# Ledger of designs, part 43: miniprotein binders against q56419

Target 1, 326 residues: q56419
Amino acid sequence: MEGRTLEEVQEEVFKRHGVLVPKKELEDLAKALEEAGLLLTEKVEARLKEEEEKLKRERPMRLAGLSYPEGEREARAFLEAFRASYPGEGEEARVLLMPHLEPSRVPEVYGAALAALEKTPPPERIYLVGVAHRPLKEKAAALPVPFQTPFGPALPDLPALQALDALLPFELFNTPLAFREEHSLELPLFFLKGRFPEARVLPLLVARRSPELGEALKVVLRDFPGLLVLAVDLSHVGPRFGDTPLTRTLAEEARRRDLGFLERLAEGEPEAALAFLGANPTRIDGVEVVASLLPLLRERKGKVLAHRLDLEAPTLSAVGAGTLVL

## First folded at step 17 (miniprotein)

Design n8
Fold by OpenDDE base, fold request of step 18:
Structure n8 (fold): chain B 326 residues (1-326), chain A 107 residues (1-107)
Amino acid sequence: as target 1 above (326 residues)
Amino acid sequence: TEEERRFEELFIEAWELLFLGYDSGNPEIMRQAIELFKEALEIAKRTGDPEREAAVLASLALAYYQLGDWEEARKYAREALRIAEEKGIEYVIQYARRLLEWLEDLG
């Protein structure tokens, strides 16, 4: 790839192998297995139905013991270690963009988020907007129940959630099963709850860009002020994501797109940030979230606190992560 | 049967972990998925169900691919393909062939 454009390399890969999209291959195989009766059995359906009913009451931890400690004492130590991994100081955030990648991969990026939170007065509520990695029935969804954390349950802001629902042209409280294992909420929530134990939370997922969501949230924020958190990752490049192994050229392109995206957001130009990505050839994760929240990001200036393109050496792939304060 | 039930439980949980590992970027989760797939594979072998066996083998190939173990991925993909071709399991044939083609340039 050195000396070639990303597009040229992608074209070459396409010519050699056709279109291999690893996520799509996962989904296609899973679907085929479901159709064959191997993944979706009557018993599984019954279990999922039961889990869906439970999600009407609470969302249990899924990643405790996998991504973070389950015990409160250990969880606090974990939080402090992540903060320590970022040597800088934060700034007060009204909007925080932070990652949802496995925390151990980008500790200093999470540390930068914690640094920002240290400079942020405790909010009454946190609007936590994650990425739906599973399909939603609507463009966006919310789960209006307590989310379990090592620090106790993160309680929903029901009045604010209801106000938001009332302003949306679709049912906000849809697809509860999409929240069951959604790490894009669980991982950032660990850090947020640890820092702001008394804050209520609005756990939101975006599957597809919803301008209506941003407009509705802008209205809701007038009566229900709070911290807006975008839990999004940046570029996804390499074989795990359908590219050739990471090269200097590919890494430089990923960084260019990540930083160019974040910098334009920091300048208060979210439309320019989206336009800069074009077809998004490095697969920046946060595009649909940002596109949904344009009214809340326009003219809001801030600072990029951290960025990392984290190499996963065994797969020769990399994921970008960043922390932005607005 | 109890073995069929156990297979289904393992296989589904393994796929849930595979997706979670893929999306979160945590390779340990994918390794856990592999262990469950291996247990499911043993059940499929004992019960003599070639479709379940081929399905698990294809799943293992994908899981190892996601870990960057392309050699093991090829191994399992080839075995999946072999069984699937012998038994006429078309969706596994198609998948395993595509995966093998992709893996040719990575190893």
Scores: ipSAE 0.792, ipTM 0.929, lowest interface PAE 0.7, mean pLDDT 92
Fold by ESMFold2, fold request of step 18:
Parts: sequence; C-alpha cells; structure tokens
Structure n8 (fold): chain B 326 residues (1-326), chain A 107 residues (1-107)
Amino acid sequence: as target 1 above (326 residues)
Amino acid sequence: TEEERRFEELFIEAWELLFLGYDSGNPEIMRQAIELFKEALEIAKRTGDPEREAAVLASLALAYYQLGDWEEARKYAREALRIAEEKGIEYVIQYARRLLEWLEDLG
C-alpha cells in the first residue's frame, strides 16, 4: 500500500477482482518495451539527461497549444472565457481545491476557481500541490525552478522551499524528470499565474501519503503565509479506467462519492472524507494529497463552489472535477 | 541507420504523448500519439522488424482503446497478437489477449 500513488493501489486492488487494470497495463507494456530496448536506447538516455539538465534551470510549457494558448493575449482571453463560464460569485480561499483535468472539459469548474481567486487577497506565494503521475524517488517532490507560462515565468519561492526541505526526513528536491510532463501542476498554474502574476510558487507533487509533509507545511505556512492549492481530480469511472460502460447507476455513485468527499472536506473533516471513500471504488484522484495535508485541512470549514462529472461520450467514461474553498 | 533512428524517435515520443493523453484526459493528445505510432508502424513494416511491428500495433491498440475506438483497438490487437504468437513475443501476446478478452466482454 505505502509507497504507491492511490491510483496505483486502487488499480492493483481492481486487478485482483476485475479483468483489466488500464493504468497498470499501460505501465507494464511500457516497462516491457523498455526492457526490449524499444523505449530505452542510448539516444533516449542522452535526451533524458539533456532534459533533466534543462529542468534544473526551468520547467518549460508542455501543454501550450494543446490545453491552453501559447500567446499572452490569447491566454488572457482564455482566462476571461473560463471566468465567464461560471456566472456565480466566489468566496475568499485560504485553501483552494481545484481540478487538473483538461480545462476545456470542465470550464465552469475552473471558472469557479477563478471566482474564488477574485475574492482572495493576492498572496505572496502559492503552495501548489499536485498528484505525481510518474514515480517519485520519495513520497513527495518539488522542483525549485521557474515554471514557464504564457504570462511569464512563475518564480519559485526558494526560501519557503528550502525551509520545507529542511523539515522533511527525505530530500524534497528529487526526481526532476517527473515534472517534465506533469499536468497536475501546469494546468492549475496557468490559471493561478494568470490571476496572481506576482505570486511566487512552491510546485509540489505527492506520490504517496506523507504525514511529514503536512506537518512540515503547517510550520512553513506560519513563517511563509500563502495560498494552499490542492490540484486534484475526483472520480474516474468507465471503460477508460477499467469499468463496464458508464451507466446511470455508476454515474450516480461517482457523483455521490465526489460530493460526499468534497462536503466532508468543506466541514473541516478530512479524515471523515477519506473514510467515506473506503477502498475508493470510483478512483477519486486526490486521496494521497488530502491524506498528506490533514493538519492543514482539519477544522477548516468552507464551501463547494462547483462540481461536474464530465462525460467522455466516445469511451462511455467520466471524470469528476470540483472547486472547493476553505 | 536513419530509418532505425526515426522509428525510435517516433515511437518514444508517441509513448510520451500516450501517457500524457491518458493522464490529462485530453483526447487530442492521444490522437497525436496515434499519428506518430502510424508513422512508426510504416517504418517497422519497411524494415521487416517483427518485434517493432508488434510493439507498435500493441501500442496503437492501447491508444485506440483509450479513445473509445474499440473497433480499431480490436483490429490492432489482433494483428499484434498474430505477429507476436508467430515470433514468440510474450509480453505482446499477454497484453493483446487481455485487451481482446476485455473488449469481448464489453460487447
């Protein structure tokens, strides 16, 4: 259990009781291809070393032109359109939960996050906590370099990152290649940097729950106050994730689990939120982050601003996304 | 060789896009992976490399499954399996059989 992402653990449990575990099948095929020399060659190793060296200086945009516009003018119009997709008012956030799913699929959910940011005093820094989609050397990681955005570089808060690293029983600055493709940081950062262009960022990934991370962050946030952002998705259901085709019953269960999780977090009860999910049968993509950050979520009450269980019609699958302010 | 170099570049980039498309939930990224896999497949056929051909076919089956093009996924999985059984490429055999069984259960 310990040492794997919740998605990986969930997929292994599903495999024991099911026919197909899609994420594991993808990873196992990739590993077999690497062992056969088809994905790991001398040229690939040289390219990966070059990319790793570049990541010691900056993290370039990976999803510009794919998930959001490359140009600053177009990117600002993109933000405005997303805000307009949520006609409601936000609420001030000390902690913001927002998705990392492809933004065009859930525009009002990202719009709700923007609405919350409008009500939030500009922070000195943002603690952006995403979900590691590639293995990390440790339970968590940070990349202390500028992340490029259409709005200019999001600069790292080096003093806060160094303070955090000093409090952890492991090296925080590990596994730079895991950040290369990590959309759970890049997609939320686009919106955060667009709204708070002067805020510094702590770009953090969680692979496996780390109580030490939450305790350390509680200390660091006292000395380096800022906005805490949990960049997580909710349910993943349907054949793309190893279920039968989406039915009304499965969709209702996924929605119930998403909302029950968010509502318990909004009540300041993160342990109850995790317990509510049990074995996490709809594969909510945030449990390791929440489990790591319990000291920062306890007793903090707030409001669910938006939720969508977004249908993928061609795959008969769905992914849940939500916006929660605490 | 130049064709071997080009195959490696296409196949590796396609796999990077496949992971990114899967994780991000962006189907256009997955379609871009498929375009690169198809170019890699043509190279594997021209160079007569059955393991490369089977590997690309298995990868295409996975990408099409993730897009919901299950007819295409079955097509590529069956061809991957045919080559892999002939040449004893066990990891492709195992993957293709599991995918085909799952697709049959889906109907």
Scores: ipSAE 0.679, ipTM 0.865, lowest interface PAE 1.6, mean pLDDT 90
Fold by ESMFold2, fold request of step 18:
Structure n8 (fold): chain B 326 residues (1-326), chain A 107 residues (1-107)
Amino acid sequence: as target 1 above (326 residues)
Amino acid sequence: TEEERRFEELFIEAWELLFLGYDSGNPEIMRQAIELFKEALEIAKRTGDPEREAAVLASLALAYYQLGDWEEARKYAREALRIAEEKGIEYVIQYARRLLEWLEDLG
């Protein structure tokens, strides 16, 4: 739509019929089906309780055979192919921002993360911070168990996790079932474990911004140094996300917002990055994680290694992904 | 019954895949959800269960919408609506009408 802003297009659609919110429509239909007895039965509840108890011991692979190979040999070759998709050199990271979008959609963005890891000394532990896609009982959560990968189990750093829990005003180990299918941890972990097989992990989820988490992590990182990873995606635009069909103008705006956000983070200005997004009209996924981790991002300068706004031609939609080292 | 147990297994797994496909942005996961929904639909038809049939049809419409196959999404939404209006299944009526209205606006 030549000459019109994103806000003008969104306003026109809103005045006509309101905006369909596809995630809310998914959730509303699922809830109605549960109330009708089609998705939540006594047997399902018993199964969920059993699964929750098993998650107190380990978190099995959910996406093996779907997003990455299950076998170790094939998984290692897969990892190498992603590195080859990014021809550039990386930079050393103390903090790494990388995506959690389906890897085959943005291979060079994951490849850039691998390139950064090549320049990064093996850490004793990785603070892996993803985005909760299922509700949490609190603003954030962790699951202090081994996460299975094709490269062997990623073991939890229990002392660091316990120190973090002790510093928070809420119980950190609060919603095990939310981790069962959480791809924002599993997909980045595949790449991280493949490159740092000896590192322990703190698998963390943010549902809503938590300044307390960032302050606590600053303290814990002093005593338990390691690599901080923000596993987040960027813009989500188009009908799959409740917008009008993707236009050249909407795509250009989404790219501008993605890069402006990343650039301000790279200058050590996370508050400015959040302010730049305003109401976040392109739905950059990383805002709640960044808002939680401000004390760890301030004054930390770095470089954007890669970005793609990946087109979903059939849905006339797009998702942005990037790799940032700080 | 065995058929009721199989329907429940398929429908629940399909919904788990639907959420995962939506969130991860992996269309192959969404296609797997559709495969399971279609098997569940056949069970609902054989057992003559209109609420189950309408629920699966509404779920299929949502899954196809998420894949960008909006012709199929309209087809399944209309079929869900037809059954739901005949049998008074209000939550399906509301959902199908909202989706069809939105699809009209998308063109």
Scores: ipSAE 0.668, ipTM 0.878, lowest interface PAE 1.6, mean pLDDT 90
Fold by OpenDDE base, fold request of step 18:
Structure n8 (fold): chain B 326 residues (1-326), chain A 107 residues (1-107)
Amino acid sequence: as target 1 above (326 residues)
Amino acid sequence: TEEERRFEELFIEAWELLFLGYDSGNPEIMRQAIELFKEALEIAKRTGDPEREAAVLASLALAYYQLGDWEEARKYAREALRIAEEKGIEYVIQYARRLLEWLEDLG
């Protein structure tokens, strides 16, 4: 049976039930519950305010003990295990694209990132650009505080952050609560801090494509050189993301899009990478980040070190992850 | 009341975990959310608040959906719908129906 095209599957899903966007379902129910006074109470608001005030000082670990070990010794062993999961050698990175998916799902992809970091001279600072999974007030944001890790706090590069803020047409330091639980920063930061304990960090989130961010960063990087890290995932397919259960056809399409995206980035053609995705039917996570960082990705040639489309068997869904060095 | 406070704490934390679990792709986080929802559910039952009960049940349905446990998702969605229909909780009715419709195609 010639596997149905992705379009056919999507059309079938659409025809049967409309486009169920599971994230939207979460959001819609949450909103309804908030409106009913069940989720956003005065007490919750007070708590959120307190948390926001705390975030002015530090960002505590949220995923310690869940996604990675809390203890330093165990965390080091964790890093080594992940590195061991990738049999290859890395390459020096000036730009590193790596996942932010649950590490246990794609260990060799994180391992590839670690391999690249082994070949990378310790940077003075790391520009860590993640994906905002919560709404931001602006297209992008930064949190200029220490991020806690098992290896000690990742300290912000305040001068570089300030320089960046000064070049943006919007307030960079917005929506601190969006950082509270943002795994797209926390997870890659674990690996980065573990390898580069002395590097300062610029924790950045992108909600929507911001060409201004890329242009500003290009300028800032001249005065404040460092490693640029794109913490992004790739395709999201299956029932968790509004598709039918994963089929060979759907998986092949997801892989095609993931690899096609990464390969074009590796050739220094980020615009071509974005164009290749079109409407992004497999929901590549990193699109807005890449679109924001075009000036930094152009003409940079590199190599795809790893890719995985990880099946979450219980949900019959899959998420793509990759490691790219430029 | 202390019970109401505890319910709110559990329910909010559970939802935070639910979002985090969804976004991170860590099923353990979603399992933790479920445990908190279950505790919240017990409180709602004890207090006799049908809206809170229905809300938690709908949330549980969604959480189980995210874990790929379609059977449990259906179970909780049906229970949410039942209570919501009995008590006229429209937003839960609408959600539970929609979720059940989606779950019928997965199964």
Scores: ipSAE 0.795, ipTM 0.929, lowest interface PAE 0.7, mean pLDDT 92

Design n8
Fold by ESMFold2, fold request of step 18:
Structure n8 (fold): chain B 326 residues (1-326), chain A 107 residues (1-107)
Amino acid sequence: as target 1 above (326 residues)
Amino acid sequence: TEEERRFEELFIEAWELLFLGYDSGNPEIMRQAIELFKEALEIAKRTGDPEREAAVLASLALAYYQLGDWEEARKYAREALRIAEEKGIEYVIQYARRLLEWLEDLG
């Protein structure tokens, strides 16, 4: 297979063996179990209704004790340890791209985000845009309630959220249960709230690319300036994600795709970054968010501060994470 | 009954952890899901409920596959398939066969 591109190698293997799409297999098995009465009972429905009512008032911590400490003192020490994992200095960010992957897997990438926040004047509000991992009723959603953190509640910026809702062709406040376990908001928010304890937040999820969201956000940011954060991961490759086992050469290609994507974003060329990925064979997670936010990314130049393609030896798989300031 | 109630609680919580472990990339969350699935499996065996037993075994196979413990994934998938074929549990049969075929390609 010498002299072949990554895409040619992956296509040859996929055509020979078919592709198991593990997220779809997980969702299909769950659906079958629901239809069999094993995952969706009247007791479960009552619990979900209760949780939905609570989510209309606040969003509790889900990952305390799992991904970060629950106590404030321990959480602050934890955050400081991540900063120490990145020995460099950051740069001021008007837009920050950071990961939502389990933080212990990519400590220097989160550390680079903290370094950027050290150089960033405290904003009045943070537009935190994550990736919906559960279905949304619409292309995007928000949850206009306090998100609990070990550092106190991250309060919503209600005026900015209402302005955004008014500009969209769909109701922005549309799927509270999708936020219940959404780590792509909770994990970055831990770091953001720890550094900017007074900033309000706009907790946003993208399920499918929404040009309308980007145009609306451009308008809202003029009247409600703040920090825009894209909380996204990069390549997802290997058997955990439905590929054959990842080789060193294929891992290096995934790294090149991650960095090529980030570098084009850093040049202020988000359309070129999307075009560079083509069919997106390494499944870079950030494409739907970037495609939604094009008006906010065009012509903003910046710098890639960190990147890691984190290899998962037991699964022969990898996930990419990066920190980009614009 | 008390055992049926406990099975439902374990199985549903384990599936919530399975989704969260998969999406977050946190293997400790996936291990917690496996612990709950194993408790649920013991209940399904005691109560003699083959659909519940096959469902938990298929879920365990998926969880171990996601951790990269593919020998355990194969073992649980084969056991799920055996029960499901005997009892005609079609969705488990289809899932277990696809997973086993894929695991064969992985070696």
Scores: ipSAE 0.696, ipTM 0.888, lowest interface PAE 1.5, mean pLDDT 90
Fold by OpenDDE base, fold request of step 18:
Structure n8 (fold): chain B 326 residues (1-326), chain A 107 residues (1-107)
Amino acid sequence: as target 1 above (326 residues)
Amino acid sequence: TEEERRFEELFIEAWELLFLGYDSGNPEIMRQAIELFKEALEIAKRTGDPEREAAVLASLALAYYQLGDWEEARKYAREALRIAEEKGIEYVIQYARRLLEWLEDLG
């Protein structure tokens, strides 16, 4: 495999096996099981309805005890350890790009985010934009309720959320169940709430690129200033994601795409960053978020603080993560 | 029955964990899903429901695939395929065959 391009490898895999998309295989099997009456029963529907009603009041922790400690004391020690894993100093952020990958896989990348937050004056509010890993009814959504954390509830900024909703051509408050287990919000929020306990939050999810979201947010930010956080991962390569096992060539391509994307963002050229990815063959998951926030990213210069391509050795797969300040 | 109810609860929770583990990149969550699937499998065996058994076996195969345990993934996929072919469960047959084909190229 020495000297082959990613496209050549993908073409070879495609020719041999067709396109195996592992996520799609999960979804297809789940759908078939639902159709067979094995996953979606009347009882499950009733439970989901009850959970949806609860989500009108609060979003409970899902990953406490799995990804981070539930107890406040232990959670603070967790934050400190992650900060310690990054040896550098941060920079003040107006926009922060950080990962949502399992924190233990990329501790120094989260540490870099914490370092940036140390240099950032406490914001009145945080616009937290994650990736919808489940379908949304609209291109984007918000959940206007408290999110539970070990540091207490992250309270929504209702006035700012209402202002945003009023400027969008679709209903912002849609698909509450998509937030129930969405780690792309919960994991970053742990670190953000731990650092800024008094900040209000706008928890936003993007499923598909929405230029309207970026334009609306640009207007809202004038009257409701705050920190913008993009919670996104980078490349996903290897067998878990439909590629061959990780090789030097594949890793180099993933790094090239990750860093090329982040560097162009750091230069204030988000359109160039998207164009650089093309068809996104290494599956950077943050592309729809960035594409939605172009008006807020243009002409902003910043710095890449950290990057890691984390190897999951058992699956011979890797996920890219980065921290960028603007 | 109570066992059927328990099966459904376990199977649904296991799939929720499987998706969460896949997307978050936390293998411990996927391991938890596997434990729930194994419990569901035992219920399906005791109740004598081959469709539920085949469904869980296919799910286990997929979960082990996501952990990089190719040997266990093949084992469960083969067993899922066997039962599904015997009983004419087409969606499991198709899925298990695809998964086995992919696993043959990884090994």
Scores: ipSAE 0.793, ipTM 0.929, lowest interface PAE 0.7, mean pLDDT 92

## First folded at step 18 (miniprotein)

Design cc4
Fold by OpenDDE base, look of step 22:
Formats: sequence, C-alpha cells, structure tokens
Structure cc4 (fold): chain B 326 residues (1-326), chain A 104 residues (1-104)
Amino acid sequence: as target 1 above (326 residues)
Amino acid sequence: SMEEKIRELAEKLAKLAQELAKLAGEGVDPDEIKKKLEEFIRVFLELYELDREKDNPEADYWLQMTIELVWEFMDAFREGNVEDAVELLMYIAEAAERLAEALD
C-alpha cells in the first residue's frame, strides 16, 4: 500500500468487510506484551518443549470445563442433552461425517451424530480423522498416545497405527504439538468415547490431501476393521474468513454448497462431491480430508441426518456443520 | 502480478510476526512493540483486502491458515492470553512463510 495510512486501510477494510480493528486493541496488545515481561518468547519456547515431551505420554484435555463438562456425571448429562436436541432417529454408520465446531453452536448436528452412534454396533477401533488448524510437517499426522476424556482415556491402537505408518511414504508420527490444542479431534472424541468407552482410537490429522493416506487406510482397515469418522466442518463464510458480512445470498450459497457436497457423498460419489465444489469459494473445511479418503468413500451410500449454518454474530460470519452416515 | 503482491506481503508478514515474537521476549520499549504491531496489522489488512486468485490450491491453503491464525491471535489478546498470543505469532510466521514459498 504505497502511501496509505493505517486509518485509511482500516476504513477500506471496514467498507469492504464490515470489520474494523480498533486502535485501542493495538494499544492493549502492546501493553499486554510489555507486562508479560522480558523473557516471554523464551518462556513460550520452554513451555512448548515441555508440552512436546508430555505429548509422548498422553494428550490432556484442553476444552474440559469450557466446551464440555470435566466431570463424568455431568459429561453424561451433557451427552444426553445433545442427543435430545435431535428429534430424529439415526442409522447405522460404517463411516460417520460429523462436525468439530463448538458443540453449543450446533447441538442438533452433534445430536444427529449421537443418534447414528446409537444404531452402530460398538467398534473395536475408531479411525478419527480431523483437520489440522496448525501447520503440519507432512500432509497428515498421528499421535500414538492416550487422549484424556471425562470418560477416561481413549487408548491408541498401536498395531493399527504402526501398520498405517509402514504403508505411508512419509513419517506418520510427526508434529506432535499440532495435536496439543486441536479441537477437531478433542470435541468429536468426547462424543465417541462417551458412546464407545472400550473402543481404541487412531487420532489422525490431515493438512493437505494425501491419496496415499486413503490407499493405506483401505489396506489397514482389512486387517484392522473399525468405524471411520470424518471430523470436519463445512462452509466458512464472512469477514472472519475473508468475505463480506453474511448476506442472504452468501448464506444461501453456503447452504447450497454444503448440502450439495453432503448429498453427493451420500450417493457414494466423493469425486463428484469435490468436483461440485470446484475452487471451494465458501471454504468447506473437510475437502482435504475427503480428497484423502476417496477409496474409502466410493460407492458407499448413506444419508444426511442434519445440517446447520451457524451465525457468529460478533463477526457477522457463519460456519456450516453436518452429519452424514455411510 | 497479484501472486507476486501476495508473496511480498506474506514474506513481510512472516518477518514482522517473528520480530514481534522476539521483541515480546526481550522486554523492549512498548513504543517499539506498538509500532511493530501497527505495521503487522497494516500488512495483514493489505493482504486481507486482496482478491484471492484460486488458481493455486497450495497458496490458498496457507493464505487461509494465515488469516485464521491472525484472528486467533487477536482473540487471544482480547482474552488476555499473552503467552498464547506469542505462540500464535510463531505459527503465523510459519504459515506466512509457507504461503510465500507456495508462490515462489
């Protein structure tokens, strides 16, 4: 921006996107950084190193007491309430697509997932595939340690994880810090562990599409059968994601793309689902996951159980969520 | 070209994020921190305003990651989570660098 002031840029952004970064916030930020002291970066680096070492043993809860109850009794009541928020019945799932959005934003969508799980025989293991919201060193990653939940630890299936690693052209066990606060695994896992307390888990993150992952999983699933869970959100539209404020037209387009994507998946046509999105202008979150898992999604017919486009009013933005069984 | 402009802004954003993370650790003059923050936000807003060409999926991925991380960074500050904010600056730097690399 040759010659524009910060105020001019802010005004332009506000005009385009309806969002202004207040100058006061910058002052507060500067003050907060000052107050944090002389060794904040070193402290953070030391913390991260310590956390990485801890992640060799277990992944602790990060959202307990925030997104879901920490106590087991309260957590069970939470599950029941979410199930009650969906008035329908579920279907047996071999593949479950469910959201990872804050549960309170889309309770009935999680309720639909619980309804499906009620009709699903307890699996020996769950392949839980989430979305990386931090940079990964490779296209995908796994963390082969227990994940803490209010219902006890979700234990990893080490033999299946090792089998998967052996079939991949890259090291599967990479970027452990990306798992530390990753909600795309923690939130779905709460519901899954609550329903299937004895199931082992393969916690997987996808950053970029990896056809190799899908092919490898297809082989692994033959020897290590289980429930495949895609923990993905759908459209991300509005200022928080680079768009203008949510309008009726933008919301309709987001819904159209979400439902069109899910419907094509329900017909067993994952390639058609990806093609339907094209350049993905509404930023469906799960595209890299679906693109990685094509061999596992082909020719599987299922049903869309729920969908919601949820408004985040403070940012005039919206996120799509859905539940699909295959 | 638009791609070249995005690349330049991404490189600048990455550098500023790294510098801010470093400054936060060295007990630097608040005025200097403020100035760097203003510059960081200016560069971000300039990047944010650009019409995205969707012909490079890799670049689009890292651009989206960068934008989301910056929003998280702002949220962390509003919540008073300064350590998290510094951590997020490190991720912003990484994502912005990878964006620049994807446009190389």
Scores: ipSAE 0.675, ipTM 0.871, lowest interface PAE 0.9, mean pLDDT 89

Design cc57
Fold by OpenDDE base, look of step 22:
Structure cc57 (fold): chain B 326 residues (1-326), chain A 104 residues (1-104)
Amino acid sequence: as target 1 above (326 residues)
Amino acid sequence: SMEEKIRELAEKLAKLAQELAELAGDGSDPDEIKKKLEEFIRVFLELYELDREKDNPEADYWLQMVIELVWEFMDAFREGNVEDAVELLMYIAEAAERLAEALD
């Protein structure tokens, strides 16, 4: 691309991917950066340092008023509406796989999760395992502080977190800033806290597969029993994720991969689920989480309750979401 | 090789992301920021258009992270969230460095 104008590059990208990076947006960005002025990096660094210090005490809501209501009464109505979007009945979960996608995109999938939670006895604690969408210093991390929700704070299970840390070959309590805006924990936690207000939580993020994490959790779960929740999305296809625009063929392949993955998990064959994906060409989000938790998923039979491939029209991209009970 | 090309582009992208974050912080000349941003986008698009070899899962992971973070960066700009955009540049730099390391 040496010697090409930005316009030529944009035209080529548009031709190949059907998505224009608007020149105006780049100009607006440059202008905004200009207007933000001299102190932005120092300001950002100072902000990050301050935010990191705050995260030693609590994790505030980031998506309240955006993805879900901030007020408790409105939040309860939100839960009820999402539950109503799923016409089926749930089943008791010992392991729940649910999405972390924007709730409004896949309401019935979250509804299916709520249906499962209705049939689940209140756990003492919830192991909430999300996906890191920011770089982690280690393969996995935890944040041992209260997470704010409209239903009150989700309190950490410190004894169980400490027990887990003691069994891992790396420091579990790493990269606190990765939790600040991590939606893979915040969005599922809204639904979980709304259903189980008294449950303690172990908020965990996985970046890369850690077999040690699954083995450690298997031991910890014996002394600290609870509900295991995999907060993962499925296929990520289209320009937003490096593909051409969504076609019927690409969508069919994404659905095939998603359902094939979920069904094999439902059969208690997590290794077969991973093997089925191979190089993961449709970029199933939950692969590293499942690969880390193999000891906890083996021989557990369950049921797929819901699945959707949701189109993001502005980017001609799609994300798969599913709900699985084990 | 394709891997060497990806590594080179990742290293260049990481450097550009860091430079952009620094320029944005120092109240630099808007023209300089714009030029650097154009270069950043060109390097990214070149990386984005490459056929992905799926024989290195670690590299694939970080490449995907870079792609997603750059889209988030673009979204932050559209929304006028300049501070978030600068923060995202820092994460892009880190992810791109990790991508380059995975291909060494």
Scores: ipSAE 0.605, ipTM 0.840, lowest interface PAE 0.9, mean pLDDT 89

